# VH-VL binders against UPF0111 protein PH0637: the designs that were tried, part 37

Target 1, 226 residues: UPF0111 protein PH0637, of Pyrococcus horikoshii (o58371)
Amino acid sequence: MIKMQVWKKLFAKSPFKPLIRHAEVVVQTVETLEKALDSWARGDYENMKEYAKKVDDLEDIADKIKSELRDSITSKLLMPVQRTDILEYLHMQDKIADAAEDTAKWLLIKRNLDSIPNDIKDIILKMGKESIKAAKLVYEAIKQLDNVLESGFAEKEIKKEYKIIKQIEEVESKIDGLDSKLMEIVFTSELDWKDGLYILNIARTLSNISDKAKDTAERIRVLMNK
Key: E = the ipSAE of ESMFold2; O = the ipSAE of OpenDDE; V2 = 0.75 times the mean of E and O plus 0.25 times the DockQ between their complexes.

## First folded at step 12 (VH-VL; framework fv_amivantamab_arm2)

Design w2 (from u4 with light chain Y96W; at its last look DockQ between E and O 0.86; V2 from the best seeds 0.00; counts 0 for: pae E 2.1 > 2)
Fold by ESMFold2, look of step 12:
Structure w2 (fold): chain C 226 residues (1-226), chain A 122 residues (1-122), chain B 107 residues (1-107)
Amino acid sequence: as target 1 above (226 residues)
Amino acid sequence: QVQLVQSGAEVKKPGASVKVSCETSGYTFTDYGISWVRQAPGHGLEWMGWISAYNGRTNYAQKLQGRVTMTTDTSTSTAYMELRSLRSDDTAVYYCARTSYLPGDWVRFDYWGQGTLVTVSS
Amino acid sequence: DIQMTQSPSSVSASVGDRVTITCRASQSISSYLAWFQHKPGKAPKLLIYKASTLESGVPSRFSGSGSGTDFTLTISSLQPEDFATYYCQQYNTYPWTFGQGTRLEIK
């Protein structure tokens, strides 16, 4: 109830401000995942487990905010941007947190990483850092979209927005290269099959974070065209 | 300024145990691990295993599994290596080496102790 | 276990000579290889890590190259202090095995 009134007030200020508030929780989620990945890379299972639990909690919060925002958008709310565009953006942005939770769940599966070669661990950590970077750039992108609106769509602000979107696309391309390298190593290595599945699923969930970040950036292009 | 100072030489009989100490200084002990490497007379270097001073996790060479125990004491910044059921072929110089152990901070042995001669003889 | 094979087992050379020592891994270790110098009565000394990165304080006459399974340590102009035994070590997969060593002797 109180949250409904807060959300409606934020929508009245700008159609993008509620999306920024949701994005803040998504950033907290991916930053916590980064700490889980750092602990994982060190072989520190207990610290990684603590951060993985926090990722799950933060994803639940992001999902609840998404639901509250959906409930706050009614036919009575006058906005300069179509409701369906807001809702599609919100859906994709929330999927970033979902993918981060998926990664955290896979990290928990294996307590001892000694059977995993260091080159594989290094590639996974690199993929993680890049995927998290992509998600944080989405937050910068939605904040910049609000600046574009506030400036009356000034050309300088639009150029800043496209620069952020380009950075997201560059990160996705880099992850594609890392993923290809990892696939080759896993399929040509002496890994136990369970270790291979473990590593490839972590890689898949990390790739999903950047994929959803790119999809969200595409929705920002739609939102700029009010 | 990083220093690793090992305990003195030991003479042991077959079947006994030896515990070598490695006292460290000049760095934050819990940020690194300690590897143990030995060299028998006429032989090359042999990695025995390592221990993380951060969380106590160990990895031992399979050849020595069951006979070796590595520990740390963070209050004294000291690592220990105990080798049990000694044989004559355990006669060697035993070294400790500081080990970075993070994937991004490449596992490397940048600082070494002076070595401890352990002689196993009847 | 990954076997590390060095070649040659020993080499005789004079001050000023260029020396090349090779190290072959039994399976790929990417670039996770170190080179050590070991003199009698002293602790081993790290020269090169990550196959080609020179450790701080090591003279530039030392260089390393290679990736995958084949690696090389090169000393471009031998100095009197370089006569020692040289070891490679892989640290990609446990156990972190050493090569058997290459003795570099004065001619």
Scores: ipSAE 0.520, ipTM 0.809, lowest interface PAE 2.1, mean pLDDT 89
Fold by OpenDDE, look of step 12:
Structure w2 (fold): chain C 226 residues (1-226), chain A 122 residues (1-122), chain B 107 residues (1-107)
Amino acid sequence: as target 1 above (226 residues)
Amino acid sequence: QVQLVQSGAEVKKPGASVKVSCETSGYTFTDYGISWVRQAPGHGLEWMGWISAYNGRTNYAQKLQGRVTMTTDTSTSTAYMELRSLRSDDTAVYYCARTSYLPGDWVRFDYWGQGTLVTVSS
Amino acid sequence: DIQMTQSPSSVSASVGDRVTITCRASQSISSYLAWFQHKPGKAPKLLIYKASTLESGVPSRFSGSGSGTDFTLTISSLQPEDFATYYCQQYNTYPWTFGQGTRLEIK
């Protein structure tokens, strides 16, 4: 863990560098979830469980970082960005890790997936891949935002940022489509209510990763317009 | 090249057990599974079950549950299918088939063994 | 269990003919359907997987189509070596099940 004094020093350099550090942990969280999903799909519960635990641990780290950052941002800091805007962004970014954790928790609920059809499993995996992609794009977005600031809001850099934001939105849209498809399949299948609930909640939490990514992107828009 | 080579024909009495082997080569054994399919005389193909060579997980056809055991030996890249309490209606040609295990490439019986005739008669 | 019903059970055709075999699933299997060719004394041969993807090495005269519950195997121009029994197989839901087979005979 980084000491509060270190966070203050970073904020003095840039209001976004500490957020980038937090984003790094968020990315690690979702990457670990990807490993969990892979094990999940393979029916390897033991490895899945291990990865799920790691997701939980990483989410805890993200939360701690968030807390430390909140405490380090005081009215005494002279920043080009408003404190409230930074905190709102941080909150949304952290929710990405929360959603990943929620997904991991659901993965642990069912040991045997033989009752789950392969078409459903595939859709879940696709949703997972896209959701994780969204989270990674958020990491790129916040890094680029720092570049925007350092460049003095150069048009070229701003354009790059908006491109990343658009990519996040596209990924979110794709996930929405997958989610709709999954719902249709689940409700038209012969899955029992337990399996249905299980799958739908995995999908919901995965989808939430991209939703929060999109929300985070919106916060970036706000920051760029101020 | 991918190859699956099965053990030779078997003649068994009712009530006996048979164990058929399927030796594989030409690919990473643990990246796939092995399915077993049989065909009785005058009948179609029947899926018996499969085993993952990755983690040993199995799924058997319900009608064979309790009588069939599928195993793998990673050191020899060989899969085994044991069928117990044999009956006359178990007389069939038994096939092993490589089964895709990875997500996105589910269950593709792309390579087969040559088949093993198992005859159950008094 | 998902029941796979093929039609017809048998078909007589001549070399050069277009042959169509259908397979119906009792419930949706999405696109997780495979077609196999089986000749006496030989191992089954995979022709099509994922409903419409041609297995490597299989002649282009073979094609598969369909999704959900209804699927079709088509041989555009029958060749002498194509006379065999054909099976559809679903692998979406356990237990994996085969159709009853379609015997393609020489007319």
Scores: ipSAE 0.864, ipTM 0.939, lowest interface PAE 0.5, mean pLDDT 94
ESMFold2 (binder alone), look of step 12: mean pLDDT 92; pTM 0.926

Design w3 (from u4 with light chain T93Y; at its last fold request DockQ between E and O 0.88; V2 from the best seeds 0.81)
Fold by ESMFold2, fold request of step 14:
Structure w3 (fold): chain C 226 residues (1-226), chain A 122 residues (1-122), chain B 107 residues (1-107)
Amino acid sequence: as target 1 above (226 residues)
Amino acid sequence: QVQLVQSGAEVKKPGASVKVSCETSGYTFTDYGISWVRQAPGHGLEWMGWISAYNGRTNYAQKLQGRVTMTTDTSTSTAYMELRSLRSDDTAVYYCARTSYLPGDWVRFDYWGQGTLVTVSS
Amino acid sequence: DIQMTQSPSSVSASVGDRVTITCRASQSISSYLAWFQHKPGKAPKLLIYKASTLESGVPSRFSGSGSGTDFTLTISSLQPEDFATYYCQQYNYYPYTFGQGTRLEIK
């Protein structure tokens, strides 16, 4: 109730400011995941578990903000942007936090990592670093979209937005390359098949973070073309 | 200056145990691990295992599993390697080495102790 | 366990010569290979890690190359202080095995 009134006041200032608030929690979620991944790679299960729990908590917060925003949206508050456009963006942005939670869940499955070679650990961490960069770029992109609106769609601000979107696409492309390299290593190595499945699922969830970041960037393009 | 200083030479009988110390200085002990490497006379280098000074996690070469124990004492920044049930073919120079275990910089043995000769003789 | 095989076992060379030592892993270790120099009575010295990255303070006449299973250490112009035994070590999979060594001797 009182949260609904707070969100309605933010929507009145800008259709994008509540989305920026949600993105802040998404960034906290992926930054916490980075700490979980660092602990995981070092074989520090207890710290990894602590950070993985924090990821779950932050994803719950992001999901609650999504629900509160959905409940507080009216078409009167969102001119010049349609309600459905805001809800689709919010859904895509929230999926970034969902993917981070999925990664954290997979990290918890295996307590002892001695059977995982160092080249695989390094690729997973590099994918994690790039996925966090993608999520941070989404945060910058939604903030810049607010600047585009405030400027009345000034050409200079639109060019800045396209630059951020291009950076997101470059990061997603880099993660695709890392995923391909990881696939080759897993299938040509002496890894036990259970370890291979474990590693490939972690990689899948990390790739999903960047995929959702790219989907979010595509939604920003749609919003700007009006 | 990073230094690793090992305990002195030891002479042991078959069946005994030996515990070699590696006292470190010049860096934050708990940020690294310590690896142990030995060289028997006329032979090459053999990796024995390592221990994290951060959380005590170890990995031992399977050849030595059951006979070796590696520990640390963070209050003295010292690592220990104990080898039990000694045989004559355990005669070797034993080295400790600082071990990076950070992602992207795995198992970098940048600083070494001076070596400890352990002689197993009946 | 990953077997690391060095070739040759011994090399005789003169100051100023170019020397090449090879190391083969029994399975791919990506680039997770180090080279060490070891002189009697001294601790081993790290020369190269990650197959090709020169350790700080190591002369540029040393270089490493390779990926996967085949690796090479090259000394471009041999100096008197380079006569030693050289070891490769893989650090991708436990245990972090060494090659058997290559003894570089003065001719």
Scores: ipSAE 0.693, ipTM 0.870, lowest interface PAE 1.0, mean pLDDT 90
Fold by OpenDDE, look of step 12:
Formats: sequence, structure tokens, C-alpha cells
Structure w3 (fold): chain C 226 residues (1-226), chain A 122 residues (1-122), chain B 107 residues (1-107)
Amino acid sequence: as target 1 above (226 residues)
Amino acid sequence: QVQLVQSGAEVKKPGASVKVSCETSGYTFTDYGISWVRQAPGHGLEWMGWISAYNGRTNYAQKLQGRVTMTTDTSTSTAYMELRSLRSDDTAVYYCARTSYLPGDWVRFDYWGQGTLVTVSS
Amino acid sequence: DIQMTQSPSSVSASVGDRVTITCRASQSISSYLAWFQHKPGKAPKLLIYKASTLESGVPSRFSGSGSGTDFTLTISSLQPEDFATYYCQQYNYYPYTFGQGTRLEIK
């Protein structure tokens, strides 16, 4: 963990440096979720459980960092970006980790997946991969935003940022398609209500990762236009 | 090259047990599972169940539950299928088959053993 | 359990003929269907998986199509070595189930 004084020093250098640090933990969270999903798909509950716990721990770390960052941003701190904008961004970015945690929690609910058909499992895995991709893109986006600032808002750097944002939007759109497909399958299948609920909530929380990623990207747009 | 070699033919009395082995080679044993499929004379193929060589997880056909046990030995890359309380209708050729188990590449019986004839007669 | 119904149960054809075998699932299995060829005294051979993907080493005269509940195996030009029994298999739901088989005989 970074001390409060360190956060202040980082903010003095760039309003985005601390956010990048937070984003790193968020990425670790979703990467760990990916491992959990892999174990989940393999029917390895014990290993999945361990990864799920790690996701929870990482989310806690992200929350702590968020809290520390909020406390370190004071009205006395001179920044080129408004405090409210930074906090709004941080909030959205943190929700990515929250969504990952929610997914992990649902994975723990069911031990045996034999009643879940393989087509559904595959869609979930695809959704997971894309959602995680979105989270990673957010990490790239905030890093690039820092570059935009450091370059004095050079057009070339701004273009790079918008490219990343577009990629996030594309990933989100893909996930939406998968989600729709999954819903159709679930409601036309012979799944019982418990299994249906289980799968739909996993999908919902996974999809939420990309939704929050998109929201985060929107906050970046706002920051660039200030 | 991938190979699955099964144990030889068996003749058993009703009520006895049989254990068929399937020795594998040419691939990483723990990356896949093993399915067992049988064919009784004059009948089609029947899935019996499968076992993951990765984590030992099994799924058996309901009609065989309680009588069948599938196991693996990772040290020898060998899968075993034991069928207990044999009866005449268990007479069949039994096949083992490599089964894809990795996420995104689900069940595919791409390589098969040569088959093992098990005859149950009084 | 998912019931797999093949049609026809048997078919007589000549070398060079186009042969079509159908498989119907009692409920949707998406594309998780495989086709096998089985000859007496030999192990079954995987031909098609995921409804339409040709297994490596399988001649291109074999093709699979379909999704959901209705699937088709087609042999564009029958060869002497193709006379065998063919099975469809779903692997979307446990238990995995096979069709009853289609015996392809020489006319």
C-alpha cells in the first residue's frame, strides 16, 4: 500500500498517475477472475474457490486505494483537472473491480456444473474474455490519457486515446450480443430456474465489467474535453 | 502420434466384475479426458461416461451409476473402467476415447482405442 | 435425456452417389454435434464435430451442416471405403447420446 503522502506527491506530478496505480489493481482483479472462470469451466471448484478469494482480496485493495486517493485529493491540491472529475473517473474505474468480485461470488454458488450445457458454458467464457479485455483497455486508456496530458494535448496522442475508447465500445457491443444470445438459449433450454438464475447472474455481472469499462471511457472523454 | 491401447478381451460370469484399461500415449494425458463407449451386439453406440484426467472428475450414464467406476493413473497415462455386477446385457465391445476437456474445445472423441470385447455368459 | 433420431436407418447406394443422412435432436443442442463412422471390427472414427467442422484427415467429400435440432451429414461422392454405419452424437447435454445409427450399404 502507498502512503497518503506518496499519493499527494504523485498527484503533484500528474492527476492521472494515482489513477493508473489503481487501474493496475483493477486489472489484476479481472485477470484473477479469468483464472477463476477457467477453473470454473473445468469443474475445478477448489481451485476456482481460491481464485475467487483472491479476486475478493484484490477488490478490497482497490477499494482501499480508492479511499486513500479520495482523501489525498484536497481543494488545496493544484491540478489541471477538477477534483470532481477525477473522483468520478475513479469511482467508475473501481466499479470494474466490483463487478469482477460480484462475478466471483456467483461462481461459488454452484459446485457441480453438469446440468449446465456446454453451449452456455462457452458463451460465459467468451463473455468473460471480452469483459476482461475491456477492463484491460481501460488500463491502457488511463495510461494514454496521462500521455495526452504530458504531451500538452498533442493531436497524435489524443487520436491514440480515442482509438482505445473506440475499442472499449466495440468490446462492450460484442458482449451485448453474447448476452442476448445467452438469454435466448437460457430461456429456450430445459434448465431449471436455479440453473437459469445462476447462469444469468454470472452473465449479468460479467457484462457489467464491460459496462463499467465503457462508463470509464466516457469519463475519459469528459476529462479530455475539459 | 496419439494412441490409445486397450486391454484384451474378457470373459466373465454374471455377477462378476471387469476392469478394462486404456493406455494412452502421444499427448499430455492430463490435458484431456477419457470417455467410454460401448456397443452391444446388434445395437448402436452407447455412452457410458467419462473422466477428466485433469482433476479426476467423472460423469457416468445414469443407468450405470453404482456399477461403473472410471479412474486414471497419471503416472502411466492409463485410464481404467470397472464395471461390476455384470449381466448378460453388458456383453459388448468397450471403447475408450480421448476427450477434449479444455475450455472452448469441449467433448470431441477424436482418438479411440481398438476396443475390448467383454462377454458375460453363464 | 436428449434423443437423437437419425434418418434413414439404412440406405443403399452406389459408388459415386450423393448420400445424405439426417439427425434430429429432441431439443436444441446448438452446434454441439459430431458425426462418426463405424466399421465392423474397427474403432469409430470421428468425421465431423461442432456440426460442420471436418476432422483432420477426413476427406472433403464429407460435410456437415445444421444447428439447433436438425443436422445433416453429406457424402458428395460415395467411395467404396465409405460403406459403414454412421452415428450422430450430441455433446451439449449430459448424458451424451448417440443416434441409433444409419447403415450405409452397397446397392
Scores: ipSAE 0.876, ipTM 0.943, lowest interface PAE 0.5, mean pLDDT 94
ESMFold2, look of step 12: ipSAE 0.592; ipTM 0.825
ESMFold2 (binder alone), look of step 12: mean pLDDT 91; pTM 0.914
ESMFold2, look of step 13: ipSAE 0.634; ipTM 0.844
ESMFold2 (binder alone), look of step 13: mean pLDDT 91; pTM 0.909
OpenDDE, look of step 13: ipSAE 0.870; ipTM 0.941
ESMFold2, fold request of step 14: ipSAE 0.582, 0.675; ipTM 0.830, 0.864
ESMFold2 (binder alone), fold request of step 14: mean pLDDT 90, 91, 90; pTM 0.910, 0.912, 0.909
OpenDDE, fold request of step 14: ipSAE 0.871, 0.867, 0.871; ipTM 0.939, 0.937, 0.939

Design w4 (from u4 with heavy chain A53P, light chain S31N; at its last look DockQ between E and O 0.84; V2 from the best seeds 0.74)
Fold by ESMFold2, look of step 12:
Structure w4 (fold): chain C 226 residues (1-226), chain A 122 residues (1-122), chain B 107 residues (1-107)
Amino acid sequence: as target 1 above (226 residues)
Amino acid sequence: QVQLVQSGAEVKKPGASVKVSCETSGYTFTDYGISWVRQAPGHGLEWMGWISPYNGRTNYAQKLQGRVTMTTDTSTSTAYMELRSLRSDDTAVYYCARTSYLPGDWVRFDYWGQGTLVTVSS
Amino acid sequence: DIQMTQSPSSVSASVGDRVTITCRASQSISNYLAWFQHKPGKAPKLLIYKASTLESGVPSRFSGSGSGTDFTLTISSLQPEDFATYYCQQYNTYPYTFGQGTRLEIK
C-alpha cells in the first residue's frame, strides 16, 4: 500500500523513472554475478556460492519491483508513452535479471573445476564481462531516454540514445565470436562430455543476458517513437 | 625480494617417507600457489602437483596419487611435500616453485627453491 | 595427460649462432605454454610464458611463438651463458606437463 503511493509519485514525475529504479536492481544483480564468476574461475567455491545466493536474492527483489510497478500503472496516470510499451519494456528488462540468475544456478553445480582447461575458463570470463557490460549499457540507455524526454526530444539527446543502442549491438556481436571460439575448443579437446555440457550451458546463459539486453534496447526505440 | 628456501638433502631407504619443506618470504604467502617439481638423474623435469595456501586445495599428478601429500603452514609461510613408500626411482632433486593460480596469469613459475636432493638407497 | 614432445633432443652450437627449438603438444593448449632454462646445479628459470611473453629480466634474444599444438623457442646470437637444457611446459590442463628437454651444448 505505501509502496504503491511511492511508485505512483515516481510515475507522475516521469514514465521512465520507475524503470530506472528497476534497472538499478538489475545492474546490482549483474554486478554481483560478475563477482560470482570471478570466484568461480579462481576455484573459490565458497565465495562463488555466497555471491550466487545474493544474485538469487537480487533477482527476487527485481521481480517484486516489477510486480509493484505493474500494479501501480492505472488509467488515471497521464503519460506521454503507452502503458503497454512501459509494461513490455519492464518485462524485457526484468528478463536480464532472470538470465543472470540462470548463470548463477549453473555455476553452483560443479564444486571442483580442475577438469576445466584454463583457456575455457578465460573465455567464459570474457563472455561474462561482455554480457554484464551489455546489461549496464541498458541502464545507461533508460537513463538517457529520460534525458530525451526532458529535452523535448532534442536531436542531440536522441543521437546519444542511438549511440548507446549501437554499443549494445556491438557487444552482442563480440559475444557471438567468443561463443564460436568456445564451441571450437570444447569440441576439439578431449574434455569429458559432462564438463562440455556444463561449460556450454554457462555460455548459453551468459549469451542470454546480452540477448535480453539487446531486446530491451529495441524496446527503447519503441518508447522514443510514439 | 621473493625467496624460497628448501630443507637440506636427505638419504632414505626404500619404503620410507620424506618430507621436504619450502619456506617462503618476500610476498604474501596466500596470494600464490606452490608447485613441486622433481628431476631424477638423467631425466627431465616432472611436475608433481600443486597446493593453494589460500584454501588448501591440491592437484596431484596421477602417477603420484596416493603417495604424495602437499600441505602448508600459513603461520610460518611454509609449504611441505611428503612422498611415501619411497622407491629407488624416487631419487631426485625436488624443487618448490611459486605458482600463480589466478585467471590471466595462470601457472607462472617465477621463483624457485634451490632444490633438495633426496637419495633412496638400500 | 597432454604429452609434450621437444625437437631436437640436443643441439651443438657456437656462440653467435641462432638456435630454434620446437615443442609439440598432443592436444591443443591454446597459448598456455611456458619455456624454462635449466643449468646443472641450479633451479630452472622461467624464460617465456603464454607462448610468447618474455619474463622480466630475460634477454630479448629469447623469443617464443606458436599456438594450439606447435610452439617454437628461438635464441638469436647465442651467448656463453645460454648453454643449458631447455624445457617447454603446458599449463592449460591438469596435470601440467613438461617436454623431455632439449640440451644445448657447446660445439
Scores: ipSAE 0.531, ipTM 0.809, lowest interface PAE 2.0, mean pLDDT 89
Fold by OpenDDE, look of step 12:
Structure w4 (fold): chain C 226 residues (1-226), chain A 122 residues (1-122), chain B 107 residues (1-107)
Amino acid sequence: as target 1 above (226 residues)
Amino acid sequence: QVQLVQSGAEVKKPGASVKVSCETSGYTFTDYGISWVRQAPGHGLEWMGWISPYNGRTNYAQKLQGRVTMTTDTSTSTAYMELRSLRSDDTAVYYCARTSYLPGDWVRFDYWGQGTLVTVSS
Amino acid sequence: DIQMTQSPSSVSASVGDRVTITCRASQSISNYLAWFQHKPGKAPKLLIYKASTLESGVPSRFSGSGSGTDFTLTISSLQPEDFATYYCQQYNTYPYTFGQGTRLEIK
């Protein structure tokens, strides 16, 4: 109840400030995943496991925030942005954390990576790095969107926002390329079906981080055009 | 400067064990792995396995499974390779090599020890 | 296991010659291939890693190329100190494996 009142106060100031807070937690989630991936690559399962748990915890926090924000946005709030648009954005932004959680869950499935070739590991790490970059860009995008609003939609600020959106799209495209390359390698390699499935699902969930980041960017476009 | 210094030559009987040491310096011991490679007379190089000083993780060549044990001592920055149940065909020069295992910079045997001759004869 | 096959097993050449050694992997190893020089009584020396990256301190007359399954080591102008045995090594998949070696001898 107290938390809800806090969110309402923030919404009174800006429709985007609460979303920024949620985005902060999402970024923390993906940053923690990066640590998990690093440990994963090093073959440090115990540390990886701990980071994976932290990813899960942070995702839960993100979900809680999302729920609280949904409950705090009522028809009684006078906002320059439609409630439905905000909720759609929030949903997409939250999916970034969900994807990170999914990745972390898959990392836990296999303890020993000796059967995984190094070229595959490297591609996964690259995908992870780029996916996390996309999530961080989303955080920058929503902050910049707040600036756009505060400036009264100044052209200079809008231009900055579109630049960030373009960066997100570029990152997503890069990840798509990596994903395609990985698939080719996996299917032409001597990996057994278990290892193949393991790697492909890690890649899928990592790619989904950037996909949802792109989707979030699209929601920002919608918000800017209304 | 990076250096790997191995223990001296060994002469062993069949069935005995040998433990070769590799003392490292010039870098952070736990940042790199140690690989062991041997060369029998008239043969090429053979990878035996490697160990991560960071977490003790090892990977041995299947051919040597059960007979080889690699260990490290972080306090002395020294790696050890023990080979048991020695046979005549284990006669070789044994090398330790620094091995990168960090993300994005995988296995690279960039620095080597001087080698240790192990002779197995009855 | 990935088998590494070098060709030729031995080669005779003269100082100043261009020498080419090939290495073939039984399956793709991407570019995770290293070349080593080995002289009797000495430790092996890393020449090239990642198929084409020259190790620090190695003369520029050494070069590597290739990806997937076929790789090549080239010495553009052979020097007296280059006579040795050369090995390719894959480090993509365990167990790491070496080629059988190529002995480079003086003609």
Scores: ipSAE 0.870, ipTM 0.942, lowest interface PAE 0.5, mean pLDDT 94
ESMFold2 (binder alone), look of step 12: mean pLDDT 91; pTM 0.915

